# VH-VL binders against Uncharacterized protein y4jR, part 7

Target 1, 151 residues: Uncharacterized protein y4jR, of Sinorhizobium fredii (p55518)
Amino acid sequence: MKTLIVEDNPKKRASLVEYYSSEFPSDDLEVTSALISGLRVARDTKPEFIILDMTLPNYSPDENKGSRIELMPFAGREFVMRVNRMSIKTKVIIVSMFETFGVAPRLITLNSLDAELRDRYPNVFVEAVHYSQAQADWKTAIKNARLSLDR

## First folded at step 12 (VH-VL; from y4 with heavy chain T59Y)

Design j4
Fold by ESMFold2, look of step 13:
Structure j4 (fold): chain C 151 residues (1-151), chain A 121 residues (1-121), chain B 108 residues (1-108)
Amino acid sequence: as target 1 above (151 residues)
Amino acid sequence: QVQLVQSGSELKKPGASVKVSCKASGYTFTDYGMEWVRQAPGQGLEWMGWINTNTGDPYYAQGFTGRFVFSLDTSVSTASLQISSLKAEDTAVYYCARDHYDLDYVAFDIWGQGTTVTVSS
Amino acid sequence: SYVLTQPPSVSVAPGKTARITCGGNNIGSKSVHWYQQKPGQAPVLVIYYDSDRPSGIPERFSGSNSGNTATLTISGVEAGDEADYYCQVWDSSDDHVVFGGGTKLTVL
């Protein structure tokens, strides 16, 4: 199975990679750190499963060729919409360190984003889950999503 | 050769239904989304929405969320538009068009020849 | 929602240059595509991604996009260029496709 992780935080990325590789050692795992590089890999390799952060920079530091790197709070939502436009068979789970996004008074919760994406992209998006080192909920969500792809 | 071939033009009475088919050839059907565009007589192009050919999920523009249904038959590389409860204002040419998507844009690179639906009392 | 405006018509003498504008708020931050539609025919993509030409489109078709205006330029206009021309963008924020109202090019 081809799986793509898109995550810019090095510590969280290492944690995700370690967990996934130990649970699914036969899967072909690719890792990126920004919105645009993640979309390019998704287009080129057509991964069957994508583990995605909500907040990402537009470009990675090694892609900075004349463009300003900007942190995008809702990059994950945009990623899901753009992958849906690619017309590829994939399932996306969002794993986020944050439970709220935006600026008051227009705050959006992770649960609200989860509901929006499930409604709009029911055959691409699986769920959004909170990442915490103290809790295993995100590990269970990743495992359940991946196992559901075994038919 | 890449092409989209649509079903023939139709004359209908108000209240009837119609199904416009769009058969793709020369490419992998499920690799590209399918867009629907309407053009009323003497008017411009109006985007109706699109269907994801991998998932079968339709996405409708505002104003097309009721009587208009997009569907697929991937076994014959065909997308369809069904219009129910036809009204005189539905008289138009209906086009299917293939997405030309690359990361940051959506354009329509291949168009069907159009299907004229005339609704006359 | 996002709106594109085009002049309803443009008239150009044969051999001259036609310029068809497409106005939109901050359209320079979007990718603009152009379609040619001759009477009784389906639209044909003539410019995409602001300035790129699909195979088979003559080099006399060109495009530009900056600020609040995108422009389709047709140099050396021929009678066969008479058509309606539509600009189009994709608004990625709400996954919405927008067409301009169209411009009728007349070659006199």
Scores: ipSAE 0.586, ipTM 0.834, lowest interface PAE 1.6, mean pLDDT 91
Fold by ESMFold2, look of step 12:
Structure j4 (fold): chain C 151 residues (1-151), chain A 121 residues (1-121), chain B 108 residues (1-108)
Amino acid sequence: as target 1 above (151 residues)
Amino acid sequence: QVQLVQSGSELKKPGASVKVSCKASGYTFTDYGMEWVRQAPGQGLEWMGWINTNTGDPYYAQGFTGRFVFSLDTSVSTASLQISSLKAEDTAVYYCARDHYDLDYVAFDIWGQGTTVTVSS
Amino acid sequence: SYVLTQPPSVSVAPGKTARITCGGNNIGSKSVHWYQQKPGQAPVLVIYYDSDRPSGIPERFSGSNSGNTATLTISGVEAGDEADYYCQVWDSSDDHVVFGGGTKLTVL
């Protein structure tokens, strides 16, 4: 199984990689750190499973060719929409350190984004879950999503 | 060669239904989305929406969320448009078109020949 | 609700240059595609990504896009270029496709 992790936070990325590699050691795992690099890898390698952050920079630091690196609060939503346009067979789970996004008075919750993405992309998007080092909910969500893809 | 071949023209009465088919050949059907475009007599091109050929999930433009249904039969590389409760204003040429998506854009690189649906009393 | 505006018609003498405009708010930040449609025929993609030509489209077709205006330019216009021309964008913010109203090119 080919799996892509898109995550910019180094500690969270290491935690995701360690958990996934331990649980699914035979999977082919690739890791990127930004919206655009993640989309390029998805296009080029057509991963069957994608673990994705909601908030990502548009470019990674090593891609910064004079473009302003911009932190995109809703990068995960845009990623799901664009992957859906690729017409590839994939499943996406969002794992986010944040439960609230945007600026007052226009605040959007992770649960609201989860509901929106499930409604719009029911055969691509699985769920959005909160990441906490102290809790196992995101591990269980990743495991259940990945196991549902076994033939 | 890459091509999209649509079903033949249809003459229908108001209240009937019609199904326009679009058969793809020369490429991997599930690698590209399928778009639907309407052109009423003497009018321009009007985007109706698209269908994800991998998932079968349709996405409709505003104004096409009711009587219009996109569907697939991937075993024969065919996309279909069904229009129910036909009205006179549904008289148009209906096109299928292949998505050409690349990160920054969606363009329509291959078009079917069009299917004329005429709704007349 | 993004709107593209095209002139309804453009006339040009054979061998001269036709310019067909496509107006939209901040269209320069979008990628513009152009289609040629001859009477009774399906549209054909002639320019994509503002300025790129699909295989088989002659070099006399070119495109540009900046600010609020994209332009399709056809140099050395021939009678065979008589057609309706449509511009199109994808609004990635809401995943919607928008066509311009079309421009009839007449060669006379």
Scores: ipSAE 0.603, ipTM 0.842, lowest interface PAE 1.6, mean pLDDT 92
Fold by ESMFold2, fold request of step 20:
Structure j4 (fold): chain C 151 residues (1-151), chain A 121 residues (1-121), chain B 108 residues (1-108)
Amino acid sequence: as target 1 above (151 residues)
Amino acid sequence: QVQLVQSGSELKKPGASVKVSCKASGYTFTDYGMEWVRQAPGQGLEWMGWINTNTGDPYYAQGFTGRFVFSLDTSVSTASLQISSLKAEDTAVYYCARDHYDLDYVAFDIWGQGTTVTVSS
Amino acid sequence: SYVLTQPPSVSVAPGKTARITCGGNNIGSKSVHWYQQKPGQAPVLVIYYDSDRPSGIPERFSGSNSGNTATLTISGVEAGDEADYYCQVWDSSDDHVVFGGGTKLTVL
């Protein structure tokens, strides 16, 4: 199975890779760190499973020549929409260190983003879960999502 | 070789329903999204929405979230538009079009020939 | 609610160059596509991604896009180029497709 991880935080990325490789050692795993590079890999390799951060930079440092690199709080939402346009068979789970996004009075919760994405992309998006080093809930969510693809 | 062939023109009364079919040939149907475009008499092109041919999920533009239903039959490479409770304002040519997508654009590279739906009392 | 504005008509003499404009706020940051529609026919894609030509479209069709204006340019205009021309963008922020109002090209 081909799996893509899109994650810019190096410690969280290492944790995701370590867990996933241990649980699914026969899967082909690719790792990227930005919105556009992640979308390019998704287009080119058509991964069957994608583990995705909500907040990502638009570009990696070396791939952006002339434009400012911006941290995008809702990159994960845009990623799901654009992958849906690709007409590829894939499933996406979002794993986020943050439970709220934006600035008051326009705060958006991870739970409301989860509900929005499940409603709009029911055949692509699985769920959004909170990441914490101290908690295992995100590991369980990744495992359950991945195992559902064996059907 | 690559083509979209639409069903024939229809004359309908207000309150009836119509189904416009769009059959694809010459390519892998589920690899490309299908777009729907309306053109009222003497007017420009109006985007109605699209359907993901891989998942079957439809996405409607504002104003098309009620009486308009996109559907698929992938066994015969066919997308369909059904319009219920027809009104005079639904009189138009309806086009299907194939997506040409890459990371930062959506264009329509292959069009059906159009189906004229005329709604008159 | 993104809006594309085109002139309703453009006239050009045979053999000359036609330029059809498509105005939009910061349209230069978007990818612009152009369609030709002859009377009673479906639209045909003639330019995509600002300046690329689909297979079968002659090289005299070209496109550009910067600032607030995209332009379709047809050099060596022929009578067969008489048609309505539509510009189109995709607004990725809400997955919305927008067409311009169309420009009727007349070849005198």
Scores: ipSAE 0.671, ipTM 0.872, lowest interface PAE 1.4, mean pLDDT 92
Fold by OpenDDE, look of step 13:
Structure j4 (fold): chain C 151 residues (1-151), chain A 121 residues (1-121), chain B 108 residues (1-108)
Amino acid sequence: as target 1 above (151 residues)
Amino acid sequence: QVQLVQSGSELKKPGASVKVSCKASGYTFTDYGMEWVRQAPGQGLEWMGWINTNTGDPYYAQGFTGRFVFSLDTSVSTASLQISSLKAEDTAVYYCARDHYDLDYVAFDIWGQGTTVTVSS
Amino acid sequence: SYVLTQPPSVSVAPGKTARITCGGNNIGSKSVHWYQQKPGQAPVLVIYYDSDRPSGIPERFSGSNSGNTATLTISGVEAGDEADYYCQVWDSSDDHVVFGGGTKLTVL
């Protein structure tokens, strides 16, 4: 199965890659670190499973787009929307280190984003889970989501 | 040959329902979203929404919720628009169009020939 | 909601150049597409992604987009170019498609 990981944090990315590769060594894994590069890979390879960070830079430093690089707090939401437009068979899980996003007074919780994406994209979006170095709940979530695709 | 062929003209009474079909050929139906556009007599193009042909998930523009329903029959590469509780103001030509999506833009590269729906007492 | 503004009509003599504008707030940051619609026919995509031409569209058709204005340019206008022209964008923030009001091009 083709799988895409989109994660800009090097430590978190390494943890995701290590875990996923150990659990599913036969899967074809692609890794990117920004919104646009992730979307490009999704378009070109049509992965069946996507592990996505909520907060991502728009472009990676290696991308020569001539555009300003900025951190997008809701990149994950945009990613799901744009992947939906591709009309590909895929499932997306969001794994985020943050529980709240934005700035006061317009703070939004990870749970509220989860609910929104489930409602808008029920056949693409799986769930949003919290990532912590101390807790491994995100591993269980990823595993369950991936295994559900074998049905 | 890539094409979209729509069903024929419809004449309906107010309160009735109509179903417009759009059959795709010449390409993989599920690889492209299907868009719907309305054009009232003598008026401009109005976007109604689109449907993901892979998942079947519809998205409706503002003003086209409730009485308008997008659906699919993937076995025959057909998208459909159903309008219930028809009103006189629903009189228009309805188009289906294949979307061309590439990351940062959506264009309609293939159009059906249009279906005229006339609602009259 | 995002709004696109087009002039209602443009007139041009045969062989001359027609320019149809499409105004929108910071439209230069979006991708603009253009459609030609002749009487009693379905729209036809003539320009996409600001300036790209689909196969079969003559080189006489060109597009540009910067600032707050996108422009469809038709050089060497022919009688057969008489039609309504619509600009269109996609708003990625809310996944909405928006059409301009359309411009009727008359060939004198």
Scores: ipSAE 0.859, ipTM 0.931, lowest interface PAE 0.6, mean pLDDT 96
Fold by OpenDDE, look of step 14:
Parts: C-alpha cells; sequence; structure tokens
Structure j4 (fold): chain C 151 residues (1-151), chain A 121 residues (1-121), chain B 108 residues (1-108)
C-alpha cells in the first residue's frame, strides 16, 4: 500500500516514520514536510493512506521558489479539501501536537475540526488524533486506520 | 475521444421530477470530478456544485440544496442530476462538465452538450 | 461570496483586437479561466490557468491576470469569434466555483 506522511517537525516525523515502517514494512512510504509538496506527492502518486499534520508550512525550503514560507495552522484542513478534489481513492488521518488552534475569539479545538472534516469528507477523512511523546494513542489510531483499509 | 453526452430535452409540469444523465467516455470516469452548471434563458452560467466520482460525495452550491440531487452510476460512467418539485424558475439548460483540478485551480475542460429542462403549466 | 465582474458587452471590428476584462478582489492571486459560448452551444474552455491554451484553441486567444483584473485578449478578431465569454475562478477557502456575468462580444 502506498502511504504518504506529511510532517514538518523532525522529531515527530521520525517517530511517525519509525512506527509506521515497523508496523507495516511492506508498505511503500513517502515523506514530505510541507502542504504544497505533500499535495504534489498526493497528486502524482495517489497514495491510499495519508498521515497528516494539522499545522504545516505552506512550502518547504527547497520548493519556495520565491514564495514566502508561512506556517499554516489549518493546513491539514486545506489538505483534506484539496485531496478530495483530486478524486483519488485515499484515506486521511490527522495527527496533531495541538489540541487548540487559532486565536481568541476564534479558537478552534482539534475535536471540532475532527467533527467538521468527518461531516464534510466522510469517505476521505478518518479522524484527527492528538500526538504526544508520552502517550501511544496516536499509534493505535494510525494502526487501526491502516488496517481498516485492508477490509 | 473524450466526451460527455447528456440526456435529451425534458418538458415537465410544476411539481414533477426530472433526472438528467451525463455519460462519460474516452477517459477513466472516477479520475475526474463532475461539475454541474445551470443556465437560465438569456442568463449567464451558474455553478450548481460537483460530485466526487470516486467517493460519490456530492457538494451543492448555495441555492441548490434540497431539491437537487447529484448521483452516480459508475458501472456505466454516468453522473445524474435529479430535480424534484420542479418550479417554473427551474427552466434552464443544465450542463455537466469534467473538472480539471491541479492543486490551485479548477477548470472545466470538457462539457456536455446540455439538457434543456422546461417547466410549464 | 467572491464576485467576478465583466462588462455586459464589447464591440470590435474585424481584424482588430478585442479585450474582455474580469474584475475581482485580488483576482491576480487566483487562477482565472475563460469560456466561449456561441448561441445554442455549450461553453468551450479557451484559456485556463490565466494564460494557458487548451489544444485546438488558436494563438489569437491569450489571457493575463494581475492585481484586480484578468483580461482575455482576442487578436485579429473574426466573425466566428462573436460569442459570450465567461471568466471563472475557484475559491479554495470554501471550495466554491464562481463565474462572471458574461460578456457579449459583437463583431461589427
Amino acid sequence: as target 1 above (151 residues)
Amino acid sequence: QVQLVQSGSELKKPGASVKVSCKASGYTFTDYGMEWVRQAPGQGLEWMGWINTNTGDPYYAQGFTGRFVFSLDTSVSTASLQISSLKAEDTAVYYCARDHYDLDYVAFDIWGQGTTVTVSS
Amino acid sequence: SYVLTQPPSVSVAPGKTARITCGGNNIGSKSVHWYQQKPGQAPVLVIYYDSDRPSGIPERFSGSNSGNTATLTISGVEAGDEADYYCQVWDSSDDHVVFGGGTKLTVL
């Protein structure tokens, strides 16, 4: 199975890659670190499973091509929308270090984003889960999501 | 040859229902979304929404919720638009169009020939 | 909602250059597409991604987009170019497609 990981944090990215590769060594894994690069890979390779961070830079240093690099707090939401437009067979899980996004009075929780994306993209979006170094809930979520694709 | 072929003209009474079909050929049906556009007599193009041909999920523009239903029959590469409880103001030409999506834009590169729906008492 | 504004009509003599504008707030940051629609026919994509031409579209058709205005330019206008022209954008913020009101091009 072709899988794409989109994660800008080096430590978190390493953890995701290590875990996924260990659990699913036969899968074809590709890794990117920004919104646009991730979308390009999704377009070109049509991965069946995508592990996505909610907060991502718009571009990677290698692809900014004169564009200003900006951190986008809701990059994951935009990513799911754009992947949906590609009309590819894929499932997306969001793994985020943050539980809240934005600034008051427009603060949004990860749970609210989860509910929104499930409602808008029921056949593309799986769930959003919290990432913590101390807890392994995100591992269970990824594993369950991946295994559900084999059914 | 890539093409979209729509069903024929319809004449309906108010309150009736109509189903317009759009058959795709010459390409993989599920690789491209299907867009729907309405054009009332003497008016401009109006976007109605689109349907993800891979997942079957429809998305409706404002003003086209409730009585308008997008559907698929992937076995015959066909998208359909159903309009229920027809009104006189629904009189228009309805187009299906293949969306060309490339990250930052959506364009309609292939169009059906259009289906005229006339609602008259 | 995002709005595109086109002049309702443009007139041009044969052999001259026609310019059809499409106005929108910061439209230069979006990708603009243009469609030609002749009477009784379906629209045809003539310009996409601001300035690219689909296969089969003559080089006489060109597009530009900057600031708050996109422009479709038709050089060497022919009688067969008489049609309605629509600009179109996609708003990524809400996955919404928007058409302009259309411009009737008359060849005098």
Scores: ipSAE 0.861, ipTM 0.931, lowest interface PAE 0.6, mean pLDDT 95

## First folded at step 14 (VH-VL; from j4 with light chain D94E)

Design c3
Fold by ESMFold2, look of step 15:
Structure c3 (fold): chain C 151 residues (1-151), chain A 121 residues (1-121), chain B 108 residues (1-108)
Amino acid sequence: as target 1 above (151 residues)
Amino acid sequence: QVQLVQSGSELKKPGASVKVSCKASGYTFTDYGMEWVRQAPGQGLEWMGWINTNTGDPYYAQGFTGRFVFSLDTSVSTASLQISSLKAEDTAVYYCARDHYDLDYVAFDIWGQGTTVTVSS
Amino acid sequence: SYVLTQPPSVSVAPGKTARITCGGNNIGSKSVHWYQQKPGQAPVLVIYYDSDRPSGIPERFSGSNSGNTATLTISGVEAGDEADYYCQVWDSSEDHVVFGGGTKLTVL
């Protein structure tokens, strides 16, 4: 199984990688840290499973062509739409440290983004879950999503 | 040679249905999305939407969410457009076009020859 | 929804340069594609990604895009360039494809 993790936070990224590789050691795991690099890897390697952050920089620090790095609160939503445009066979789960996005008065919840993405991309998007170091809900969600692909 | 070949022209009465087929050859059908474009007589190009050839999920532009149905038969590399309850205003040339997607753009690099649908009473 | 504006027509003498504009709010931040359509024929992609030419398109076709205007430039215009020309972008925020209204190029 080829799996891509797209995550810019180093500690969360290490936690995701550690969990995934211990649970699925035979899977081929690739890791990126930005919206554009994640999309390039998805295009080029066509991963069957993608674990994705909702908020990401557009470019990694090394890919920044002198432009301002912009942290995009809805990068995960954009990623799902663009992967759907690639016409590749993949499944995406979003794992987010944030449950609320945007600025007042236009705040959007992770739950409403989850509902929107399930409705618009039912054959690509699996779910969005909250990440917490103290809780294992995201681990269970990743495991269940990955195991469902073996049906 | 990469090509899209569409079904022949259709003459229909109002209230009938029509199905336009678009057969792909020379490339891996499921690697590229399929776009549909309408052009009424003497008018410009009008995007109707697209279909994901991997999932079969259609996506319709505003104004095409009712009587227009995109579908696939991947076993023969064919995309289809069905129009039900035809109206005179549906008289147009209908094109299929292959997505050329790269990260931050969508362009249409290969077009079918077009299928003329004429609806007259 | 995002709107692209083209002049309805442009006339140019043979051998001269034609410039066809495509106006849009901050279009310079988008990738612009251009199609040529001759009467009774399907559109043909002539420029994509602002300035790239597909195989088989002569180098006298070029494109630029900055600010609120993208431009298709055809140098050394020939009678065979007489056609309708459409600009197109993808509005990724709404996942919508947008065409301009088209420009009829007449070679006089």
Scores: ipSAE 0.601, ipTM 0.841, lowest interface PAE 1.7, mean pLDDT 91
Fold by OpenDDE, look of step 15:
Structure c3 (fold): chain C 151 residues (1-151), chain A 121 residues (1-121), chain B 108 residues (1-108)
Amino acid sequence: as target 1 above (151 residues)
Amino acid sequence: QVQLVQSGSELKKPGASVKVSCKASGYTFTDYGMEWVRQAPGQGLEWMGWINTNTGDPYYAQGFTGRFVFSLDTSVSTASLQISSLKAEDTAVYYCARDHYDLDYVAFDIWGQGTTVTVSS
Amino acid sequence: SYVLTQPPSVSVAPGKTARITCGGNNIGSKSVHWYQQKPGQAPVLVIYYDSDRPSGIPERFSGSNSGNTATLTISGVEAGDEADYYCQVWDSSEDHVVFGGGTKLTVL
């Protein structure tokens, strides 16, 4: 199975890659670190499973065509919307280190984003889970999501 | 040849239902979303929404919720629009169009020939 | 909601250049597409992604987009170019497609 990981944090990315490759060594894994690069890979390779960070830079340094690089707090939401427009058979799980997004008083929770994305993209979006080094809930979530695709 | 062929003209009474079909050929049906556009007589193009041809998930523009239903029959590469509880104001030509999406834009590169739906008492 | 504004009509003599504008707030940051619709026919995509031409569209058709205005330019206008022209954008924030009101091009 073709799988795409989109993660800009090197430590988290390494952890995700290590875990996934360990659990699913036969899967074809590709890794990117930005919104646009992730979307490009999704378009070109049509991965069946996508592990996505919520907060991502818009561009990677390698693909900067003169555009300003900026961190997008809700990149994951946009990614799901855009990948849905691709009309490809894929499932997306969001793994985020943050539980809240935005600036007060308009803070948005990860749970609220999860609910929104489930409602808007029920057949593309799986769930949003919190990433913590102390807890392995994200591992279970990823594993369950991936295994559900084999059914 | 890539083409979209729609069903024929419809004449309906108010309160009735109509189903417009759009059959795709010449390309992989599920590789592109399907868009729906309405055009009332003498008026401009109005976007109604689109349907994901892989998932079957429809997305409706504001004003086209409730009585309008997008559906698919992937076995025959066909998208359909159903309008229930027809009103006189629903009189229009309805178009299906292939969704050309490339990351940051959506264009309609292939259009059906249109289906005229007339609602009159 | 995002709004696109087109002039209702444009007239041009044969052989001359027609310019149809499409106004929108910061439309230059969006990708604009143009459709030609002749009477009794379905729309035809003539320009996409601001300035790209689909296969089969004459080079006489060109597009530009900057600031708050996109422009469809038709050089060497022919009688057969008489039609309604619509601009269109995709609003990614809401996953919305928006059409302009259309411009009737009359060839004098």
Scores: ipSAE 0.853, ipTM 0.929, lowest interface PAE 0.6, mean pLDDT 95

